# VH-VL binders against Putative uncharacterized protein F40H6.5: the designs that were tried, part 27

Target 1, 136 residues: Putative uncharacterized protein F40H6.5, of Caenorhabditis elegans (q09277r678to813)
Amino acid sequence: RMVNFANVMEVGDNITITGHIWQNASESTFNLYVGMDPKYLQSYISIHINMRWATDGIVYNYFWGMWNYQFESYSTRPFSRGLPYVLSVVRGINYYDVYGNGQFIKKFGIIGSVALHQVGAMYGYQQWNIDTVKMN
Below, E stands for the ipSAE of ESMFold2; O stands for the ipSAE of OpenDDE; V2 stands for 0.75 times the mean of E and O plus 0.25 times the DockQ between their complexes.

## First folded at step 18 (VH-VL; framework fv_bexmarilimab)

Design g6 (at its last look DockQ between E and O 0.58; V2 from the best seeds 0.00; counts 0 for: pae E 10.6 > 2)
Fold by ESMFold2, look of step 18:
Structure g6 (fold): chain C 136 residues (1-136), chain A 124 residues (1-124), chain B 108 residues (1-108)
Amino acid sequence: as target 1 above (136 residues)
Amino acid sequence: QVTLKESGPTLVKPTQTLTLTCSFSGFSLSTSGVGIGWIRQPPGKALEWLAHIYWDDDKRYNPALKSRLTISKDTSKNQVVLTMTNMDPVDTATYYCAHRLWPGYDSGYYFDYWGQGTLVTVSS
Amino acid sequence: EIVLTQSPGTLSLSPGERATLSCTASQSVSSYYLHWYQQKPGKAPKLLIYAASSLQSGVPSRFSGSGSGTDYTLTISSLQPEDFATYYCQQHYSTPYTFGQGTKLEIK
């Protein structure tokens, strides 16, 4: 589900999504995209949040024309297959704070020139439903 | 070598529908990330983006002209077609098709390769 | 809609001189989505610079781009006879994707 923002994401903005994880989920992904009209596999990703349900954690990265596997980082995952979830991502000056079901789980540092991370959309996909999207 | 060429009528009457074809070679529209755009330039005026179509059939239109534009592709013929309804003398312009490079790292629509353009005159 | 305003409208210079062309956006854009094209009479535009400062393949190093936010600049360090043309900036940060009105660079 691609959601284009009316305005670029600013410091202090909090994007929150809710939904539920499929019973048979293998992978669930959330990206914040640079640009107001991004395209999958072409657009830069400021933060990539990837849940591989065969493992216990969340994988974080960014995409700047290629993945940086040396930058991959991890957190615990408060979500379970077949259950509802709440995911929140708060933009800081040069980082994102990530919350799962109200619990702080990751501070993800923005890589490269922070000024280029003008996030204008989110894309959530794979084996989860996204029922609501809110940006405060 | 990447090439694009516009074809279609060079003279249309007001209210008629314009159909332009972009024929291209050196790349395939079935390749992920590939897209073709249409841009026009009225004589002596600035360039104006019209529409864009991608390998996955995603289509983007200039909102001011969206009700008049249709873009489609024929991947087997290496062609993209633009139709524009209800032509008016203000639509007189050189029409270009252009290719976006697909490196997998650009979120937008800049144009690396352009056709030579075709001048379409709308009679008054 | 994001309006790109180029200045000057016409720039008259001699070969060997330095040219500075400005593009101002009506609102802040990411430099990644701002591009420069050259157009000669009767020809299609040619991409020179993408992402504000990245030189397209085959473009001479005398061309350079800079800027961020609302203000962008194309510089030609030492003009050659073939550089006399019209130059456009373009944004694809948001729809509609727009071009500036152009700067005509002509021989003095």
Scores: ipSAE 0.007, ipTM 0.578, lowest interface PAE 10.6, mean pLDDT 85
Fold by OpenDDE, look of step 18:
Structure g6 (fold): chain C 136 residues (1-136), chain A 124 residues (1-124), chain B 108 residues (1-108)
Amino acid sequence: as target 1 above (136 residues)
Amino acid sequence: QVTLKESGPTLVKPTQTLTLTCSFSGFSLSTSGVGIGWIRQPPGKALEWLAHIYWDDDKRYNPALKSRLTISKDTSKNQVVLTMTNMDPVDTATYYCAHRLWPGYDSGYYFDYWGQGTLVTVSS
Amino acid sequence: EIVLTQSPGTLSLSPGERATLSCTASQSVSSYYLHWYQQKPGKAPKLLIYAASSLQSGVPSRFSGSGSGTDYTLTISSLQPEDFATYYCQQHYSTPYTFGQGTKLEIK
């Protein structure tokens, strides 16, 4: 289910998400959406975190109503199936830094206007469970 | 080609429930991305969004009026129904239903087609 | 809720003149979710500009939109008689979706 933030992330904000990944997960995905009323498959995604467990790594992309391979990037995966996780997203002046289990994994540079990357909601799906959300 | 039309009572007594129907053509509410919203406008005043329903039956309500509003759809009839309870003279307004489209990459959420609106007067 | 404040409340101009309408949001809004509508008396609103600067199909090119963050502008380069109406900005960024209070463009 989509989780709306009380406010969009601003410079200095840090959101921490805890949960667990299913033991038999085949794919796990976590999205941060632009705006405060996003709809799955019908909204802009500023941060896309996708793990396909048949491979080693994490796929990242920006979505502005459409998948764009130009913005696809990769990183190592500090997560494991069947184990709890901690995901942290920090809003910088022109970027979002993503940490997984304390390890830096990706910097999402804001492309274009910062107003187009106002993250205000999240959605975890595909054998990705969210237990807690903290924003400060 | 896309048309919407509001129907229902034009006169409602205070405390009564208003039921409005939006009948549309030129599109289907089974189409992914499609939605119908209700917006009202008191005479001589600004527009106020009331509720919204998506093709997948997801719904949104104005928080200030949520307790009084119910929106539903009948895709087979190309109709969306809005129910508003405990009507008051302050609810007197022209009520519009509007089509929402999310056509993709460079577009947002907006109301591209509107019904002509129906004036609902709440009076004893 | 996000409050959209439009200015001026009333704008009196003559045909052929340039009209500039302002819409200020109480908080930053992504341009993808800021739209402009035209409404004539006794008629439903008509979409003019979506996503701050995209011209709706069928709308004359004399209409244009710009802006970002909290400040948005609707411009009519050369007013035509049919352009005198009330204009509303609207955000679909967060619920409740809100409209500005409108700018009435009247003939001088």
Scores: ipSAE 0.673, ipTM 0.897, lowest interface PAE 0.8, mean pLDDT 91
ESMFold2 (binder alone), look of step 18: mean pLDDT 89; pTM 0.911

## First folded at step 20 (VH-VL; framework fv_bexmarilimab)

Design f0 (from g2 with light chain A51G L55R Q56A S57T; at its last look DockQ between E and O 0.05; V2 from the best seeds 0.00; counts 0 for: pae E 9.9 > 2, unsure alone 74.0 < 75, placed apart)
Fold by ESMFold2, look of step 20:
Structure f0 (fold): chain C 136 residues (1-136), chain A 124 residues (1-124), chain B 108 residues (1-108)
Amino acid sequence: as target 1 above (136 residues)
Amino acid sequence: QVTLKESGPTLVKPTQTLTLTCSFSGFSLSTSGVGIGWIRQPPGKALEWLAHIYWDDDKRYNPALKSRLTISKDTSKNQVVLTMTNMDPVDTATYYCAHRLFGTYDSGYYFDYWGQGTLVTVSS
Amino acid sequence: EIVLTQSPGTLSLSPGERATLSCTASQSVSSYYLHWYQQKPGKAPKLLIYGASSRATGVPSRFSGSGSGTDYTLTISSLQPEDFATYYCQQHYSTPRTFGQGTKLEIK
């Protein structure tokens, strides 16, 4: 599910998604895209959040023309296959704070010049449903 | 110029605890996205990943060795420390610390830096 | 754990020849998470290819990588004297990060 924001994400803004993890999920992915009207596979990703359900954690990365394969970040996963979830991502000055089911799980640093991270859209895909999207 | 250097004992007796220090310069552990990993290589054998620590104190361990490993950092000293308990002769290896320094987004380049390695021999 | 199996174990060739090195994963991996390193005796490994096919900074164009799923290949199109070394593939699609056992490229 692609959602374009009305305005560029600002410091203090909180995007919250809710939904349900598939019982047989293998991967579930959430991206914040740079741009006010970004295009899938053409735009840079400010934060990439990937749940590989064969492992016990969440993988974090960014896409800036290429992935940072050797310095990926990780957190524990508060979500379970077949259950509802709440994921929140809060924009800080040069980082994102990530919350799962109300619990803080990761501070992810914004790489490079923060001025280039003008986030204007989200895209969630693979084996989870996204039922609601809220921007505060 | 980015440099990394491993230091610690080169001879350890079985059952002892090994403590290795990675001292580095040319980058900071306070920089978002930065991390330091430890990898070992027994003589004539393949590389084995041990552990990784990130700027935000996130830590990852090889599950096969996790009960024996502790990784920590001291950002003010530009050091990362690896501790490995209950050493055994099969742990004889060259131990490396490594870092990948990425360029700015306008450069588009990525870099990979390793220390020279330190041979640790575990024997009576 | 994803096991990477490299073939051949040793490859004996002369300067000017083409080298083809294989890396097979025990499970399918995303090509974005497959990398190649070069290691010379007494030296630390050096990144050559990241994301299966992208050359690291300063790596000559004679080095190329390809592959997807379980099967990956490193090719050196015309061997130079400095290319005789051991080559490792690495993955970090799944924890732990793992390396292949290496292919030693020797001068014939």
Scores: ipSAE 0.008, ipTM 0.522, lowest interface PAE 9.9, mean pLDDT 84
Fold by OpenDDE, look of step 20:
Structure f0 (fold): chain C 136 residues (1-136), chain A 124 residues (1-124), chain B 108 residues (1-108)
Amino acid sequence: as target 1 above (136 residues)
Amino acid sequence: QVTLKESGPTLVKPTQTLTLTCSFSGFSLSTSGVGIGWIRQPPGKALEWLAHIYWDDDKRYNPALKSRLTISKDTSKNQVVLTMTNMDPVDTATYYCAHRLFGTYDSGYYFDYWGQGTLVTVSS
Amino acid sequence: EIVLTQSPGTLSLSPGERATLSCTASQSVSSYYLHWYQQKPGKAPKLLIYGASSRATGVPSRFSGSGSGTDYTLTISSLQPEDFATYYCQQHYSTPRTFGQGTKLEIK
C-alpha cells in the first residue's frame, strides 16, 4: 500500500501503521520514499524496514540509486506472525526512531546528506496487512 | 538512436477532443524503467507537464487537467497516445512528447529526449 | 503544487561574461529531483542539468548547477554565443511536475 503524504515529513512527525502479520509470512517490508509521488522500484528510499521471518530481527537500510549491504543495520523484532502490530516511525533531525508495539526498537541514522531526504510517501508491502495509516 | 515524433491535428475546434500520437524509436516501452511524458507550451510561455505513462502502464496526470486527459500506450507499435477533451483556445500550444532513456532511479521523471513538438491551435 | 520561481526574468549579458540564474522552490525538494533545460526559439527544450548538479551528456563544462532545499542556481562561467536562450528549471519531487517560468538570457 503506497501512501502519499500531504506534506513533507518534518522533525517530530510520526508515521504509524497498524494491521496484522500473516500467519505464514516469510517477509514484510516498509519503506519511506523521497518524493511525494514515488514509484515502486524506481524512487529513492530514505529508510527500508524489512522483516524476514526466517530470522529473528529486522533489517534496516536505505536505497539511493543502488543497494549497499554495508549499510544494513538490525534490531529486535517485537512482532509475531499471525498477530496484530503497531509500527511507528518518527523523524528526528538526522535519524528515525522506530517503535514496535509501543516499544522503542531502533534509532536509524539517516545515511548521507539529510537535505536529500525529503520524505513524502510510504509503502508497506509483502505478507502483512496494513489496516490504518496515520501521520502526526 | 532515440527519436520521438508527435503527430495529430494541428487545428481543433473548441469543445472538440484532441488526439495526439507519439511515435518513437531507439527504445522499447516494454523495458523496465522507461516512461514517456507529454508537455505543452503556449506560444511565448512556460512549459506545462500534462501526463506520463510508464512501461508497466502506470499513469500519472496533472491534477488540474486530469478530468480531460487520457494517456495510453501501444508497445507493439512504439506509440503513446494522449487525448484531451473539451479543447479551448487557451489550450493552444506546442505539444511535446518526451522520454528519459537511462540514468539513475526516478529516471522517468525528467526528459533527456524530446520530440520536435507539434503546434495545436484551437480556434473556431 | 510546487511553484518554481526563476530570476531574473531576463538577463542581458555579453559573450565571455558569467551568468547566474536562480530557481526558488515554494517548498524544499531533494536536489535529485531538480533539473535544468535550455530552449532556443522554435526548438524543443534540451536537458542541461539533472539532479541539480549533473551535466547531461554533451553539455560543456562551463555549465554548472548547484543548490539544495529551496534554492538552486545554474551558472555559465563564460558565455558563448550559442548560450543565449531561455532556461527552465523543473522539479519532479511532487505531482504535478512543474517548471519555472523561465529566464531569458539575451545578448547585450
Scores: ipSAE 0.769, ipTM 0.913, lowest interface PAE 0.7, mean pLDDT 94
ESMFold2 (binder alone), look of step 20: mean pLDDT 88; pTM 0.892

Design f1 (from f0 with heavy chain T104Y; at its last look DockQ between E and O 0.64; V2 from the best seeds 0.00; counts 0 for: pae E 7.8 > 2)
Fold by ESMFold2, look of step 20:
Structure f1 (fold): chain C 136 residues (1-136), chain A 124 residues (1-124), chain B 108 residues (1-108)
Amino acid sequence: as target 1 above (136 residues)
Amino acid sequence: QVTLKESGPTLVKPTQTLTLTCSFSGFSLSTSGVGIGWIRQPPGKALEWLAHIYWDDDKRYNPALKSRLTISKDTSKNQVVLTMTNMDPVDTATYYCAHRLFGYYDSGYYFDYWGQGTLVTVSS
Amino acid sequence: EIVLTQSPGTLSLSPGERATLSCTASQSVSSYYLHWYQQKPGKAPKLLIYGASSRATGVPSRFSGSGSGTDYTLTISSLQPEDFATYYCQQHYSTPRTFGQGTKLEIK
């Protein structure tokens, strides 16, 4: 599910998605993109949140023309296959705070020049459904 | 070396369909991240983006022209084809195909390699 | 659609002078998605500046770009005879990708 924002995401903005994890999910992904109408491997990703359901963790990265595998970081995951979820991402001044089912799970630092992270879209995809998207 | 070349008719009558081919070398459209765009320029006028096609067959069109445009690719032939229906004299322009890969240290969301262009005249 | 408005439409200057070309977007864009092209008559456009401020290969140091948000500038610090051409800004922050209407830089 792709959502273009009416305005660039600002400090303090909170994007929340809800939905349900597929029972046989292997991977589920949520990206915040710089720009609008994002294209995988073409658009810059300010934060990449990847659920690898065969393990217990979440993988975080960014994409600035290439993945930075040495920046790759992890958290534990409060979500389970076959269950509903709530994922929230809050924009800070140079970071994102990530919440799963209401609990803080990760502070992800924005790489490079923060001013260039003019996030205009989100895209969530792979083996989960996204029922609602809300931005405050 | 990267090259692109546009080919197709240079004279088209009103209402006819224009088919242009972009033949390229020095890269593969099967490579992840690769895309080819079409841009036109009426004589003495500004550039206008028409369409773009990516390695995964994702296609993007200028909304003002989307009902008249079709873009497709043949990865094995290194070709991209643009079709524009119901041509009108206002569509007289030089048509370019263009390409850019992006990389980690380069903000590759721009057209860096252009064909020489082909002038298409629409008249009786 | 993001409209790029270039100013002035025509800029008449002499060799050796400084040129300042403006590009204003109808809404804020990331500077990484804002580019400048140079075009001479009968030729394809040539990429000059990408990501608002980075010079493309072979572009002389007299060319520089700057700006953020909605306002972007191309500067040529000391005009050479070969610099008299038409200049376009271009964005692909949002679809459709759009170009400005151009600034023609001509000999005074």
Scores: ipSAE 0.013, ipTM 0.614, lowest interface PAE 7.8, mean pLDDT 86
Fold by OpenDDE, look of step 20:
Structure f1 (fold): chain C 136 residues (1-136), chain A 124 residues (1-124), chain B 108 residues (1-108)
Amino acid sequence: as target 1 above (136 residues)
Amino acid sequence: QVTLKESGPTLVKPTQTLTLTCSFSGFSLSTSGVGIGWIRQPPGKALEWLAHIYWDDDKRYNPALKSRLTISKDTSKNQVVLTMTNMDPVDTATYYCAHRLFGYYDSGYYFDYWGQGTLVTVSS
Amino acid sequence: EIVLTQSPGTLSLSPGERATLSCTASQSVSSYYLHWYQQKPGKAPKLLIYGASSRATGVPSRFSGSGSGTDYTLTISSLQPEDFATYYCQQHYSTPRTFGQGTKLEIK
């Protein structure tokens, strides 16, 4: 589901979502969007977190009008289908720190000019439940 | 060629409901990325965004006017309709509909084509 | 809402002169969400600059846009008679989508 933030994400802000991965999930995806009222499939994405359950790991990227696969990066996936999860994304000065189930799994460097990455919303979608969304 | 044209009453009495229709050609509202927005401009004043409807029927409203606004589309007729209830003389303005473009390669997210506008006067 | 404040309210210049128009946002926005429109009396607004710095199709090279964060600028290097109009900046970073109050560029 899409969640619009009350304020632009700042350094130190932590977005945490919890829920369950579907037992038969094929994909589960989390995006942070530039803008405070984004449109799915159109708005720019500061960080794209995509779990492809047919393979191991998590795929990270960004979307700035088009996909550039050269900017894909990867990490381990501490989650399992059919089980609960905790995903946290923390905004750094020019990066995101990503945590899964309490463990650090990725530092994603923001691509391009940081000044453009005025993040104001998140969207979790595909085959997982999102029960809670918190920012602190 | 993209064209848009606003139609509806040019004179409305206070407390009445305004219904405006945007008829367009040169594109389809079934096309992904396409949207239609309504913007108004009181005489000699600045522009004010009212509402927007996307190809997938997603609707956005100006929060200050949301309770009075309804936007809808008829893709088969190439029309978008805006209704505004409880009209007041302060709502006298030229009302525009505009085509919203999102271009993946251009990074466009703006109103690229506008109708000529229709002046709506609210008066007793 | 994000308030866009344009300055000056009115700019009086002569053909051939350089025009500099300012648009200040109440909070930082991505430059890709900031646009400029030109409006002549009795006409609908016309897209001039999109994404802060990209000229729309058919817009002369004398028009340029720049800026980031909260401060944006529209520049006309050498004013032509047809350039005298009102200019609006607009953002769609946050709802409601808002316009500046406009800068009227008039002949001195």
Scores: ipSAE 0.736, ipTM 0.906, lowest interface PAE 0.8, mean pLDDT 94
ESMFold2 (binder alone), look of step 20: mean pLDDT 88; pTM 0.882

Design f2 (from f0 with heavy chain D106Y Y109S; at its last look DockQ between E and O 0.38; V2 from the best seeds 0.00; counts 0 for: pae E 14.1 > 2)
Fold by ESMFold2, look of step 20:
Structure f2 (fold): chain C 136 residues (1-136), chain A 124 residues (1-124), chain B 108 residues (1-108)
Amino acid sequence: as target 1 above (136 residues)
Amino acid sequence: QVTLKESGPTLVKPTQTLTLTCSFSGFSLSTSGVGIGWIRQPPGKALEWLAHIYWDDDKRYNPALKSRLTISKDTSKNQVVLTMTNMDPVDTATYYCAHRLFGTYYSGSYFDYWGQGTLVTVSS
Amino acid sequence: EIVLTQSPGTLSLSPGERATLSCTASQSVSSYYLHWYQQKPGKAPKLLIYGASSRATGVPSRFSGSGSGTDYTLTISSLQPEDFATYYCQQHYSTPRTFGQGTKLEIK
């Protein structure tokens, strides 16, 4: 599910998605894309949030023309297959604060020049339903 | 040296389809990040973006005009073609093609090189 | 759609004077997606300023841009004869991409 924002994400903005994890999920992904009207799978990704359900955590990265596989970071995962979820991502000055089911789970530092991270869209995909998307 | 040039009919009748060709040199539309856009300007009025196409065939259209527009490219000929159906006298304008880049720091940002433009008059 | 309103519509000045041109957006935009073009009669527009404040290649330092949110300004610090033209702002912050109606800078 791709959502193009009306405005670039600003410091203090909070994007919250809700939905349900598939019972047999193998992978579920949420990306924040740089730019207005980004090209799917080619645009720069400011934060990549990836749940590989065979493992016990969440994998974080970014995409700036290539993945930085030496710079993967992790958090605990408060979500379970077959259950509802709430994922919230808050833009800070040079970081994102990530919340799962109301609990803080990760501070992800924005890589490189913060001014270049003009986030204009989100894309959530793979084996989860996204029922609501809210930005405040 | 980057150049672009618009070609096509200068006079069309109401209801006819306009076909414009942008011929360019100094760059290739096969190069990652490269795109060509079309913009028009009625005499004495503001510029209006119409459409653009990227090297990987990604196409974007002005929503107000999308049902009337088709953009395509021929990378081997260094050409981009715009068609606009059901022309009306209000569509009388100078039509420009312009170069742009995808994958700059701010995707979909600006038009850096423009053709000279071609005036298209829609009249009975 | 985001409407860009430029003021003044026409600005009459002499060479050597300072010109200040305004562009106001109907809603807040990121300055990185706000651009300025110069257009002389019978010619295509030419990119002057991108990202609100960065000069395009070959643009003299007398041209400068500033602003954020809804309010943006193009300044020409000491007008030269070749600067008398029409100036347009453009946003690429949201779809459709829109241009302002223009400010004509003419010789007094």
Scores: ipSAE 0.005, ipTM 0.494, lowest interface PAE 14.1, mean pLDDT 85
Fold by OpenDDE, look of step 20:
Parts: C-alpha cells; sequence; structure tokens
Structure f2 (fold): chain C 136 residues (1-136), chain A 124 residues (1-124), chain B 108 residues (1-108)
C-alpha cells in the first residue's frame, strides 16, 4: 500500500514494515518515493527494493523518469515465502541502510545529488502483505 | 499541436453547481503519463490548483475544496469535466484546464499547455 | 500544504537591467518538482522553467532558474520589453499542488 509521510525523511529516520510473504509469491517490492503524494509509475523513486523469488537475492535500483540498469545492485534475501518478515530502511547522510529480519543486508548509496532525494512516501506492493508501517 | 479549451456557463448564481468542460486535441487521455488539471485565478489574484485526473482515472483534489469538486473524463470525446457545487461569489475566477506532462530523464512533471481560460462570475 | 512565498511582490526595472525573483518554500522540496510560469495580462500562464533550472521550449537563454531545498531563484539577465509580466513559482512535491503569490515585473 501507498503511505504518505507527514514529513520528509531525514537522516536517522527508520521506516519499518512488517507482514508476511505470500506462499506462491513471484515478486515483492518496496519503494521510497521523492514527494509526499506520489503516483505509481509516475513519481521518482529514491530506492527501489525488489524481491524476485525465482532468484536468490534482492534487486536494488532507483527511478528518475527512467530505469537505468547500470545502477542495479544486489544483496542477500533473509526472507522466505509464506513466512513473516521485518523490513527496515534507515536514511543515512547519502545512503540507505537496509535490514531484513534484524540483519543488515545492504548499504545503498543514494544516486545523484542528495538534495534531490526529498523522500516523503513509501509503496509496498505485489505479492506480500504489509501489516504495519512505522517511522522511528 | 496540443490545444485545450474550457467551456461552460460564464454566469452562475450562488448555491448553484458549476460544470466546466475541457475539450482538447493533439493528444489522448488514454496515453500513459497524460493528465489534465484544473486551475483557477480570481481577478487580480494568484493561481489555485483545484483538481487533476490521470489517464488511468486516478483523481486528485485540493483538500480544501474536495467536498465540492468532482472531476471526470471521457477519453473517446477528448473531454474532461469539472463540477463544483455550492458556488459562492468568492469562487468568481478565470478557470483553466491544463495538460500535464511527466517526462523522462529527470524532466519532472508540469503543466506544459494551458487553455485560454474561461471567466466564471458568481452573482445573484 | 507547502506554501511558496515569492519576493518581491512587485519589481520595477528598466529594459536591459537584470531581474532576480525569489521563491521560498515552507519546507524542502525536490528541485524537479519546482516550476516557473510567466503570465501576461488577459492571458493564460505559460510554462517558463521546469525542474527549477530547465528552460521550456522556445524560452530565451536570458531566462535561467536555480536553487534547491527551500530557496529558488528566477533570473532574467537582460530584460526585454516583452518580459514585463507576472511570474509564478509552482510545486507539486505534495498535495495540494500550490503556486506562489506571484511577482509582478513592471517597467520603471
Amino acid sequence: as target 1 above (136 residues)
Amino acid sequence: QVTLKESGPTLVKPTQTLTLTCSFSGFSLSTSGVGIGWIRQPPGKALEWLAHIYWDDDKRYNPALKSRLTISKDTSKNQVVLTMTNMDPVDTATYYCAHRLFGTYYSGSYFDYWGQGTLVTVSS
Amino acid sequence: EIVLTQSPGTLSLSPGERATLSCTASQSVSSYYLHWYQQKPGKAPKLLIYGASSRATGVPSRFSGSGSGTDYTLTISSLQPEDFATYYCQQHYSTPRTFGQGTKLEIK
């Protein structure tokens, strides 16, 4: 689901979502958007987290009106289909730290000028449930 | 060539409902990324965004006026309709419809083409 | 909502002079969601600058935009007679999409 933040994400802010992965999931995706009222496929994405369950890892990227696969990066996936999950994304000074089920799994460097990445919303979609969304 | 034109009554009585139509050409509202917005401007005053509709029928409203606004589209006619209920003299303004573009390569989203606007006067 | 405050309210200059218009946002926004429009009396607004610094098609090079975060600037290096108009900044970083109150550039 799409969640608009009350304020722009700042250094130190932690977005945590919980739920469970579908038993027969093919993909599960989480995005942080630039803007506070984004539109799916029509807003810039500061960090894109995509789980493709046919593979063993997580795919990361960003979207600024177009995908650039040269910026695609990867990490391990500490999640399993049919099981509960905890995903946390922490804003750093020029990066995101991504945690899965309490484990550090990725440091994603913000692409381009940090000043452009005024993040104000998140969207989790595809084949997983999101039961809670918290910002700490 | 992109063109937009607003049409509807130019005089409305208080408490009545205003219905404006935006007729456009040079593009289709079935095209992904396309949107139409309504913006108004009281005489000698600043611009105020009212509502927006996307190609996929997603609708956005100014929260301050949401209860009074309804936006809809007819893709086959190349038209977007805005209705505003309970009109008041304070709603007297030039009403514009505008084409929204979402570009590629970091170009953002903005109103690149505007209609000429139609002055709507609310008076008893 | 994000409030855009433009300054000055009125700017009186002569042809050939440099014009500097300010737009301040109540909170930080991405520059790609900040745009400038030019409006002449009795006419619809015209897109001038998009993404804070990109000139729209057909816009002369004397127009330039800059800024980030909360502070944005529109500059006209050498004013031409046709440049005297009202200028608005606009954001759609958040809903509602909002405009500044405008700066009227008039001939001295």
Scores: ipSAE 0.736, ipTM 0.908, lowest interface PAE 0.8, mean pLDDT 94
ESMFold2 (binder alone), look of step 20: mean pLDDT 88; pTM 0.895

